# VHH binders against EKC/KEOPS complex subunit cgi121 (cgi121): the designs that were tried, part 7

Target 1, 174 residues: EKC/KEOPS complex subunit cgi121 (cgi121), of Schizosaccharomyces pombe (q9p7j3)
Amino acid sequence: MILPLFPETQVHVFVYENVSNCAAIHEQLISQNPIYDYAFLDAATILYKKQVYSAIIRALEDRRDEQMKTKTIHSEVILSLSPKTEISSAFRQFSMTKKSKNIVVVKIDSKLTEEEEFERLDKLVEGNRVEFSDEELQKLIDFKVLKKNYKLDPSTLENPLASILSSIALRGYS
Key: E = the ipSAE of ESMFold2; O = the ipSAE of OpenDDE; V2 = 0.75 times the mean of E and O plus 0.25 times the DockQ between their complexes.

## First folded at step 16 (VHH; framework vhh_5c3l_4)

Design p1 (from o2 with S55G; at its last look DockQ between E and O 0.63; V2 from the best seeds 0.00; counts 0 for: pae E 8.5 > 2)
Fold by OpenDDE, look of step 16:
Structure p1 (fold): chain B 174 residues (1-174), chain A 121 residues (1-121)
Amino acid sequence: as target 1 above (174 residues)
Amino acid sequence: QVQLQESGGGLVQPGGSLRLSCAASGFTFSSYAMSWVRQAPGKGLEVVSDISDSGGSTTYADSVKGRFTISRDNAKNTLYLQMNSLKPEDTAVYYCATEYFWDTDSGFDYRGPGTQVTVSS
């Protein structure tokens, strides 16, 4: 996938459900295994495709502007999902954990087609790939976690997308 | 194995200062962002401050901005937190943590045993 604002950067997003080896993946991330150069998100925290795309775009903008706060573009995606400026808070809020069951995986700067990237990633993730769509994400979301992460209240829950996107966009500008 | 050891805590009066240190081992310290987190009595873990791997970027919780300063010495595998103008609400156990993922909502997967900071008149 190519983003219009970043035509030279190829991005892929995958969703997995019923993942059995998140703990193993987590260990590889801690070990900084380059084969696992992805952003691994807990699907329980993601409600919309636009939420993910917004975070990706912001991360890419940060990189473009040499304003990244994290070491890697993938970690910047995780940070970009958060309304908070603290890196650890963002990871706490949105990153895959050892206990995660459903995940969203983001690849930036891919040199492969989506199918090729999937084949590569599928060797690392033991789970079922599902469509990256709002419909599928809604099946995996934990609204309690979502409400907590973005401080949603009854009024903002009527249109949570607007609130989420605003939170992502306004982070650090308060 | 990742090991973190905090020190420098103690009892101080409001307005006082403390400097916390964290000795890190068992991982490539300079490759990771580091954090200070704290847990006050009856409260959950709160991220206090982050510092990037190189030390070029720092972030602070709103409650400590202007009062706390995070720094690191990668050559010594040590993380620091200078705490000035301490307040009673800063009373907590302070932990050193890596940029590692949270294991659960209860806290960081990798952190030290913590150091107690008590601010009281």
Scores: ipSAE 0.528, ipTM 0.797, lowest interface PAE 1.1, mean pLDDT 93
Fold by ESMFold2, look of step 16:
Structure p1 (fold): chain B 174 residues (1-174), chain A 121 residues (1-121)
Amino acid sequence: as target 1 above (174 residues)
Amino acid sequence: QVQLQESGGGLVQPGGSLRLSCAASGFTFSSYAMSWVRQAPGKGLEVVSDISDSGGSTTYADSVKGRFTISRDNAKNTLYLQMNSLKPEDTAVYYCATEYFWDTDSGFDYRGPGTQVTVSS
């Protein structure tokens, strides 16, 4: 997919459930193995497609403006999901961990078609691919985690999307 | 094997200063953002300060802003925290951590044993 504001940037997003090898993937991320250069998110923290796209857009805007805080565009997506400016908090709250079961995987600046990227990624992830859709994401979310990560009060839990998107777009403009 | 080793803690009087160090090995230190995190007795973890991989961007908890300074020396694989004007509420075990090494059960994925800072008259 190509975002209108970033026409030179191809993005792919994949969702896996029942992943059995998150610990192995995590070790490769620590080692900075370039084959694993993706953003690996814990699906328990992602409720909407727009949540992911908003974080991607914010990361790309920060790259364009030379304001990135992390090493790679993929780590910047993880930071951009957070309502807070703290890098460590963002990774603790949104990144895949060794104990994650379901993940969302983002590739930015892909040189491959979606099918080609999937074939590469499928060799790395031992799990079942599902559609990147609000319907599938809603099956994987942990609402207690979502509420905590975005400080959602009971009145906003009925329609949390606007609050979440505002947090992503306005981070740093306190 | 990834290893983080904190040092430089101790007992100090209110108003005093300490400099904490964190020696890193087993990974490319210069490629990761780093954090100082503390835990006071019976309390949860508090992020004290973050620093970007290059050292160009820093953040601080409000409780330490203006008193603490985070820095790093990428040539020596070492993270620092200069702690000035120390207060009794700064008493805690201080840990260093990096962005990809968090353990969700304890708030760190990989960490050292920490270094105790005690501020008491």
Scores: ipSAE 0.017, ipTM 0.509, lowest interface PAE 8.5, mean pLDDT 86
ESMFold2 (binder alone), look of step 16: mean pLDDT 80; pTM 0.806

Design p2 (from o2 with S55G F108Y; at its last look DockQ between E and O 0.02; V2 from the best seeds 0.00; counts 0 for: pae O 12.4 > 2, placed apart)
Fold by ESMFold2, look of step 16:
Structure p2 (fold): chain B 174 residues (1-174), chain A 121 residues (1-121)
Amino acid sequence: as target 1 above (174 residues)
Amino acid sequence: QVQLQESGGGLVQPGGSLRLSCAASGFTFSSYAMSWVRQAPGKGLEVVSDISDSGGSTTYADSVKGRFTISRDNAKNTLYLQMNSLKPEDTAVYYCATEYFWDTDSGYDYRGPGTQVTVSS
């Protein structure tokens, strides 16, 4: 897809459940293997499509404004999910780990169509692709993790989306 | 194989200074953001400070702002924490960590043994 504010930037988002090789993928990320140049997120931390899009937009804005804090746009997406500026905390809270079971995968600056990108990604991820939709994300979320990551309390539980999006947008100003 | 080795801790009086070092090997150090985290007796891990891969961006916990300075030397694969005006509340084991190498499973898979800082009169 193409975001209105970033017309030169093609973005794809994929969701996998029951992934069996997260440890192997993690080793490739550490090795900076260019074939694995994606943002790999733990799906237990993602409830909404807009949560992911807001983090992508924030990362792209920071790149445009030359304010990125991490080496790649994909690592910047992981940071951008966090309400706080602490880099290590953001990765600990949102990144895929060796123990993750379900993941959300983001590709920014893709040179490929969505189907072509899927064909490459599907060779790397040993799991079952599901639709990137609020309905599927809701099945994979861990609400305890979500509440902790975004400091959701009883007053925000009825409308967690607005609170989450505000946290992403206001990072650094709280 | 990723290796992180902390050093430079010790016993110091309140108001004193220490400089911690973290020697890194087994990965491209200059490509990753780095952090200092600490664990006080009987408490969980607290992120003390982060530094970007180039060193151009830093963050600090409120409790250490103005007293601690994180830095890195990418040519020497070394991360530093200069700790000034130390308080008894800074007593902890200090560890270095990096973005993708963080492992919440054991707490030690991608961290070294840490270095003990004790601030006591």
Scores: ipSAE 0.169, ipTM 0.608, lowest interface PAE 6.1, mean pLDDT 86
Fold by OpenDDE, look of step 16:
Structure p2 (fold): chain B 174 residues (1-174), chain A 121 residues (1-121)
Amino acid sequence: as target 1 above (174 residues)
Amino acid sequence: QVQLQESGGGLVQPGGSLRLSCAASGFTFSSYAMSWVRQAPGKGLEVVSDISDSGGSTTYADSVKGRFTISRDNAKNTLYLQMNSLKPEDTAVYYCATEYFWDTDSGYDYRGPGTQVTVSS
């Protein structure tokens, strides 16, 4: 997938459900294994495709502007999902954990086709790939977590997307 | 069509050095992270070192940190492992492997024939 604002950057996003080896993946991430050079997100925290894309775009903008707050573009994606400025908070809020069962995986700067990337990633993730769509994400979301992460109230819950995107966009500005 | 061929192994004394090479073909080398793995007699396959596609990120097993250096030349489709301060416990067959051929059960489902490294006084 190519983003219009970043035509030279290829991005792939995958969704897995019923993942059995998140703990193992997590250990590899802690070890900073280059093979696991992805952003691994807890699907329980993701409601919309646009949420993910907004975070990706924010991260890419940060990189473009040489204002990344994290070490890697993938960690910047995780940070960009959060309304909070603290990196640790962002990771606690949105990153895959050892206990995660459903995940969203983001690859930035992919040099492979989507299918090739999938084949590579599928060797690392023991779960079922599902479509990256609002419909599928809606099945995996934990609204309690979503409400907590973005401080959603009954009024903003009528249109969560707007609130989420605003939170992402305004991070660090208030 | 995918091929990996290791070279550079041999017999060295403790404290010696070797430089392993891996010639890769049959795939877009520069698009994949690469790994060195080794298997000592009577032991399982052990990951020695990993390097990202661009070479910008590297990892090492604790047992080789500070002694081994992984690198790559994407223009030459070649992976390297500089091994310094070699120890007898480094004795093993060393294999080149890719992230694309990762196998959850066996580690890697594809690797080269390997090159023997023997460290002995």
Scores: ipSAE 0.000, ipTM 0.269, lowest interface PAE 12.4, mean pLDDT 90
ESMFold2 (binder alone), look of step 16: mean pLDDT 80; pTM 0.805

## First folded at step 17 (VHH; framework vhh_5c3l_4)

Design q1 (from p1 with E99Y; at its last look DockQ between E and O 0.62; V2 from the best seeds 0.00; counts 0 for: pae E 7.5 > 2)
Fold by ESMFold2, look of step 17:
Structure q1 (fold): chain B 174 residues (1-174), chain A 121 residues (1-121)
Amino acid sequence: as target 1 above (174 residues)
Amino acid sequence: QVQLQESGGGLVQPGGSLRLSCAASGFTFSSYAMSWVRQAPGKGLEVVSDISDSGGSTTYADSVKGRFTISRDNAKNTLYLQMNSLKPEDTAVYYCATYYFWDTDSGFDYRGPGTQVTVSS
């Protein structure tokens, strides 16, 4: 799909549940294998489609403005999910780990259709693809992790979306 | 193969200073953000400071702000931590690390063997 603010940039987002090979994927990512050039997120940290899109938009804005803090656009998406400026904290909190069970996978600057990108990704991930939707994400979230990552209290848990999006948009200003 | 080697630790009196170094090899050092992390006896791992790949952006844990300064020399593949006004609570093993998919539960992270800092009279 194409975001209105970035009409020349094709983005795909996939969600997998019950992934059995996160340890293997993790080893490929640390080896910088270009076949694995995606952002792999732990789905336990993602509640909304807008959470992911806001992080993608922030990363693309920082690339456009030459303000990226990490080497790749995909690593910048991981940083952009965080309310904090600490790169290591963002990766610990949002990135897929060897122990992850469910993942959200982002591809930016794709030259492939969604189906073509899925066929490539499906060879790498041993799990069940589910729809990228708020309905499916809600089944995979860990609310304790979400609350901790974004410092949500009982009043913001009623409408966590606004608090989360504000944290992503305002990182570095507050 | 990623290799990180810390040095510069030792015994120092409260109020003293130390400068830690981390020599990096086996990867393109200038392309990765780096961190100093520490582990005190009986405590979990604490991220002390982060620095961006260019060195243009830094962050610090509240416990060390104003006392510690992170820096890097990309031409020498070296990360530094200047530690001033040291306190007994700074006593820990200090590690340099990268953001290579940090996994606190498995011990699977790219960090060196660490250097001991002991602050005591």
Scores: ipSAE 0.020, ipTM 0.454, lowest interface PAE 7.5, mean pLDDT 85
Fold by OpenDDE, look of step 17:
Structure q1 (fold): chain B 174 residues (1-174), chain A 121 residues (1-121)
Amino acid sequence: as target 1 above (174 residues)
Amino acid sequence: QVQLQESGGGLVQPGGSLRLSCAASGFTFSSYAMSWVRQAPGKGLEVVSDISDSGGSTTYADSVKGRFTISRDNAKNTLYLQMNSLKPEDTAVYYCATYYFWDTDSGFDYRGPGTQVTVSS
């Protein structure tokens, strides 16, 4: 997948449900195993494709402008999902945990096709791949978590996309 | 394998100062952003301050801005928290942590035993 604003950067996004080895993946991330060079998100916190894309774009912009707050582009994606500026808060809100069951996996700067990347990732994740779509994400979302992460209220909950995107875009400007 | 050990806590009067330290081992310290979190009696974990891997970026909770300063020495694998103008509301157990170690249900998965900070007249 190519983003219009970043034509030289290939991005892949995958969704897995019923993942049994998140704890093992988490350990590999802690040890900074290069094979696990992805952004691992808790699917319970993701409602829209555009939410993920918005975060990716924000992260890429930060990198372009040499304004990254985190060490890696993938960690910056996680930060970019959050309306908060604190890195720890962002990861607490959106990153995969050892207890996660459903995850969204983002790869930036991929040199592989989507299929090739999937084959590689599939060796690391023990779960069922589902389509990266709003329909599938909607099945995995925890609305309580969503409301908390983006401070959604009854007036915004019926159509939360605008609020979510605004929160992402305006992080640090409130 | 990951180990964190906080130190420097104690009893101080309001307006006093403390400097906390955290010794880290079992991971590449210099590659990770670090955080100080605290837990007051009867309350949940609160993020106090974050610092980037290189130390070039810092954030603070509103309640501690202007009073606390987070820093790190990557050569020594040590995280610091200088606490000035301490208030009774700062009384808590303080923990060293990193965002990679967060668990939504139990808090941070990897942290030290904590160090007690008590601010009282």
Scores: ipSAE 0.328, ipTM 0.700, lowest interface PAE 1.4, mean pLDDT 91
ESMFold2 (binder alone), look of step 17: mean pLDDT 81; pTM 0.814

Design q2 (from p1 with S31N T59K; at its last look DockQ between E and O 0.02; V2 from the best seeds 0.00; counts 0 for: pae O 13.1 > 2, placed apart)
Fold by ESMFold2, look of step 17:
Structure q2 (fold): chain B 174 residues (1-174), chain A 121 residues (1-121)
Amino acid sequence: as target 1 above (174 residues)
Amino acid sequence: QVQLQESGGGLVQPGGSLRLSCAASGFTFSNYAMSWVRQAPGKGLEVVSDISDSGGSTKYADSVKGRFTISRDNAKNTLYLQMNSLKPEDTAVYYCATEYFWDTDSGFDYRGPGTQVTVSS
């Protein structure tokens, strides 16, 4: 897809459930294998499509403004999900781990159609693709994890979207 | 390929000092928190010190506070441990490791082969 604020930047987002090879993917990511140049997120941390889009937009804004803190745009998306600025904390909280079961995968600056990118990604991920939608994300979220990551209390847990989006947009402005 | 290589160990008398280094390669070092861990003879792994990805936050085991200092140089992909006022109980193999405490089997995803520190007269 194309974001209105970044019309030259093609983005694809995929969701997989029941992934059996997260440990293998994790090893490739640590080794900086360019075939695995995606942002791999733990779906247990993602409740909304807007959460992912907001992190992508924040990462692209920081790249445009030469304010990125990480080495790649995909690692910057992972940082951008976090209300905190520390890179290692963001990775611990949001990235896919060896023990993840369901994942959200983001490709930024794609030169491929969505179908072509899916064909490439599907060779890397051993799992079942599901739609990138709020309905499917709600089935995969862990609300205990969401509450901890964004420090939500009972008053915000019923409608957490605004709190989450504010955390993403305002990181570093305190 | 991820590689961590410790150096700087050796035999030292009580009260002495050593500086350990860990050279990292094969991954983006600046994205990860790092740890020094040690294993005394017949004991399990003990986390000696942790340092955040930027180096801005550090933590120490109570047994080494005030004597050991962890640091990192992200431009050189190197982790350090300055060890002062060494005691015989500091005798161990010292490992540098990436800080992954979610792995229940090892406590760490990656660590080096270690460097021996022996404190005795």
Scores: ipSAE 0.000, ipTM 0.335, lowest interface PAE 13.0, mean pLDDT 85
Fold by OpenDDE, look of step 17:
Structure q2 (fold): chain B 174 residues (1-174), chain A 121 residues (1-121)
Amino acid sequence: as target 1 above (174 residues)
Amino acid sequence: QVQLQESGGGLVQPGGSLRLSCAASGFTFSNYAMSWVRQAPGKGLEVVSDISDSGGSTKYADSVKGRFTISRDNAKNTLYLQMNSLKPEDTAVYYCATEYFWDTDSGFDYRGPGTQVTVSS
C-alpha cells in the first residue's frame, strides 16, 4: 500500500490469529535481529485499520521532521499508537508479548510486493493470516484493554475511533 | 535459481584474520537481510551475524562481538565477514544464508556449500 502523503514509502500490514510462536518472535525482537524488522502489535489492542494507519502516518511524519523518539521507524509506529509519551509505556500497551495469540504486523519501507512480503513474513510467524479489516480486527480486540489504553468512558465509547485518533494525534500536546 | 557461494576460508593461527565473501545470485540480493552461520564439528548451526537489506543494521553473536564485522555490497551482490582475533573456537564451516529461505524448524534451508575456517596453532 502507498500512502498519499508518503508516495515513496510502501507499507504492508498483516494480521495473524492463533499464533503459536510469539514467545520465539519476542526473543528475536529483544535481541534486535534484523530479520525481524517489523512492528509486531498485539491485535487485542487494535480496533480499526485507521488506528494503525494513523500511527504509521504519525511515525512517518516524525521521521520526515527528524523528530523520532525511538531508534527505528517500526518502534516509532508502536509509540505512535499510544497517547503516552513514554516509550516503555507504549510498548507495554501495544506491542506483541510472549503471551499474545493474535498479532498485527506492520512493515515500513518495503521493497517487496504484498505477496512477496507475506511469503517472507510467513516463515517467521506460525499462525493463520486473516484479512486486515475492521471486521476481523473487531473479532480480536479486547475492549477492556482498549478502554484502558485510551481512557475511554461511556461518552467516548459512542465514537471510539474519534477518541483513538485524537489520542494518537495529540500525543505530547496535552 | 538461488545460488550462494562462500569463499575466503582457510587455515590461520590464533589471533589471525580472515575475510569471507559470499556471492549471491538468483534473487534480488538488495531486498533481503543476510546472515552468516557456522557449524563446528559435533555442534549444530549457529548464527554468527545478521545484516539488514540496506546494511543499516547489524547483529552479532556474543561469541564474536567485537571481533567480527558483517558488511555487504548490494551493487556486487556480495556479503562479507571480516574475522579478526580468531580463536580455535571459531573453527567451523561458515555459510551465508538469507531470511527468505529460512525454515523455522530446520534452520536455513538455502545456503552455499560453505567455506572451511580452521584456527589452529
Scores: ipSAE 0.000, ipTM 0.223, lowest interface PAE 13.1, mean pLDDT 90
ESMFold2 (binder alone), look of step 17: mean pLDDT 80; pTM 0.807

## First folded at step 18 (VHH; framework vhh_5c3l_4)

Design r1 (from o2 with S54Y; at its last look DockQ between E and O 0.86; V2 from the best seeds 0.00; counts 0 for: pae E 6.1 > 2, unsure alone 64.5 < 65)
Fold by OpenDDE, look of step 18:
Structure r1 (fold): chain B 174 residues (1-174), chain A 121 residues (1-121)
Amino acid sequence: as target 1 above (174 residues)
Amino acid sequence: QVQLQESGGGLVQPGGSLRLSCAASGFTFSSYAMSWVRQAPGKGLEVVSDISDYSGSTTYADSVKGRFTISRDNAKNTLYLQMNSLKPEDTAVYYCATEYFWDTDSGFDYRGPGTQVTVSS
């Protein structure tokens, strides 16, 4: 996928359910294995495609403007999902953990087609790929976690997307 | 294996100062953003401050802005937290952590024993 404002940057997003090796993936991330150069998100924290795209765009903007707070674009995507400025808070809120079962995987600056990237990633993730869609994300979301992460209340729960996007866009401006 | 060891805590009066240190080993310290977190009695874990592994930028919880300063020495694999103008509400066990060391709501995958900070008259 090509984003209109970033035509030179190819992005791929994948969703996996019933992943059995999140703990192993987590260890590889801690070890900074370059083969695992992705953003691994807990699907329980993601409700909309636009939520993921918004975070990607925010991260790319920060990179463009030389305002990144983290070393890698993928870690910046994780940070960009959060309404909080603290890096550790963002990772705690949105990053895949050893206990995760369903994940969203983001690749920035891919040199491969979506299918080629999938073939590479599929060697790392032991789970079932599902469509990256709002319908599939809704099946995996934990609303308690979502409400906590974005401080959603009854007034914002009717249309949580607007609140989520505002939180992402306005992070650091409060 | 990842190891973290916090130190520098103690008992101080309100308005006092402390400087915490965290000795890190078992991972490439300079490649990770580092954080100080704390847990007060009866409360959950709170991120106090972050320092970037890239830009060197720092962030602080609103409750400690202007009073606390986070810094790092990559050559010594050490993280610091200078705490000035301490308040009773700063009383907590303080831990150092990295972004990948969280385990959902259960706490840290990797952390030291923490260091106790008590602010009381």
Scores: ipSAE 0.356, ipTM 0.699, lowest interface PAE 2.2, mean pLDDT 91
Fold by ESMFold2, look of step 18:
Structure r1 (fold): chain B 174 residues (1-174), chain A 121 residues (1-121)
Amino acid sequence: as target 1 above (174 residues)
Amino acid sequence: QVQLQESGGGLVQPGGSLRLSCAASGFTFSSYAMSWVRQAPGKGLEVVSDISDYSGSTTYADSVKGRFTISRDNAKNTLYLQMNSLKPEDTAVYYCATEYFWDTDSGFDYRGPGTQVTVSS
């Protein structure tokens, strides 16, 4: 897809459930294998499409303004999901781990159509692709993790979207 | 195999100083942001400080700002934490970590044994 604020940047987002090889993917990320240059997120931390889009937009804004803190736009997306500025905290909270079961995968600056990118990604991920939708994300979320990551209180948990998006937008202004 | 080895902890009086180090091997150290994380007795993990591999920028927890300084030497694959004006509240096991070593909220996949810092009084 193409985000209105960044019309020359092609972005693809995929969701996989029941992934059996997160440990192997994680090893490839540590090895910095360029074939794995995606943002691999733990789906247990993602409730909304807008959560992911807001992090992508924030990362792209920081790249445009030469304020990136990490080496790649994909690692910057992971940082941008966090309400805090610490890189290690963001990866601890949102990145896929060896024990993840469901993942959200983001590709920015893709040269490929969605289906061509899926063909590449499907060779890397041993799991079942599902639609990137709020309906599918709600099946995969862990609300305990969401509450902890964004410090949501009980009243906010009934309508957490605005609080989450504000946290992403205001990062670094505390 | 990824290895991280912390050292430099010990017993110190309030107001004293310590310098922690973390020797890293088994990965391209210069390509990763690094952090110091601590665990006080009976408490969860707290990120103390980060240093970026890209911009060299640093962050600090509010509780340590102005007292602790993170640095790195990429030629020696070593991360450092200079700890000044130590307080009893700084008593903890200190670990080094990087952006891909987390497996749960309570721990990480690749870590050393940590180094104990004890501030007496």
Scores: ipSAE 0.155, ipTM 0.606, lowest interface PAE 6.1, mean pLDDT 86
ESMFold2 (binder alone), look of step 18: mean pLDDT 79; pTM 0.800

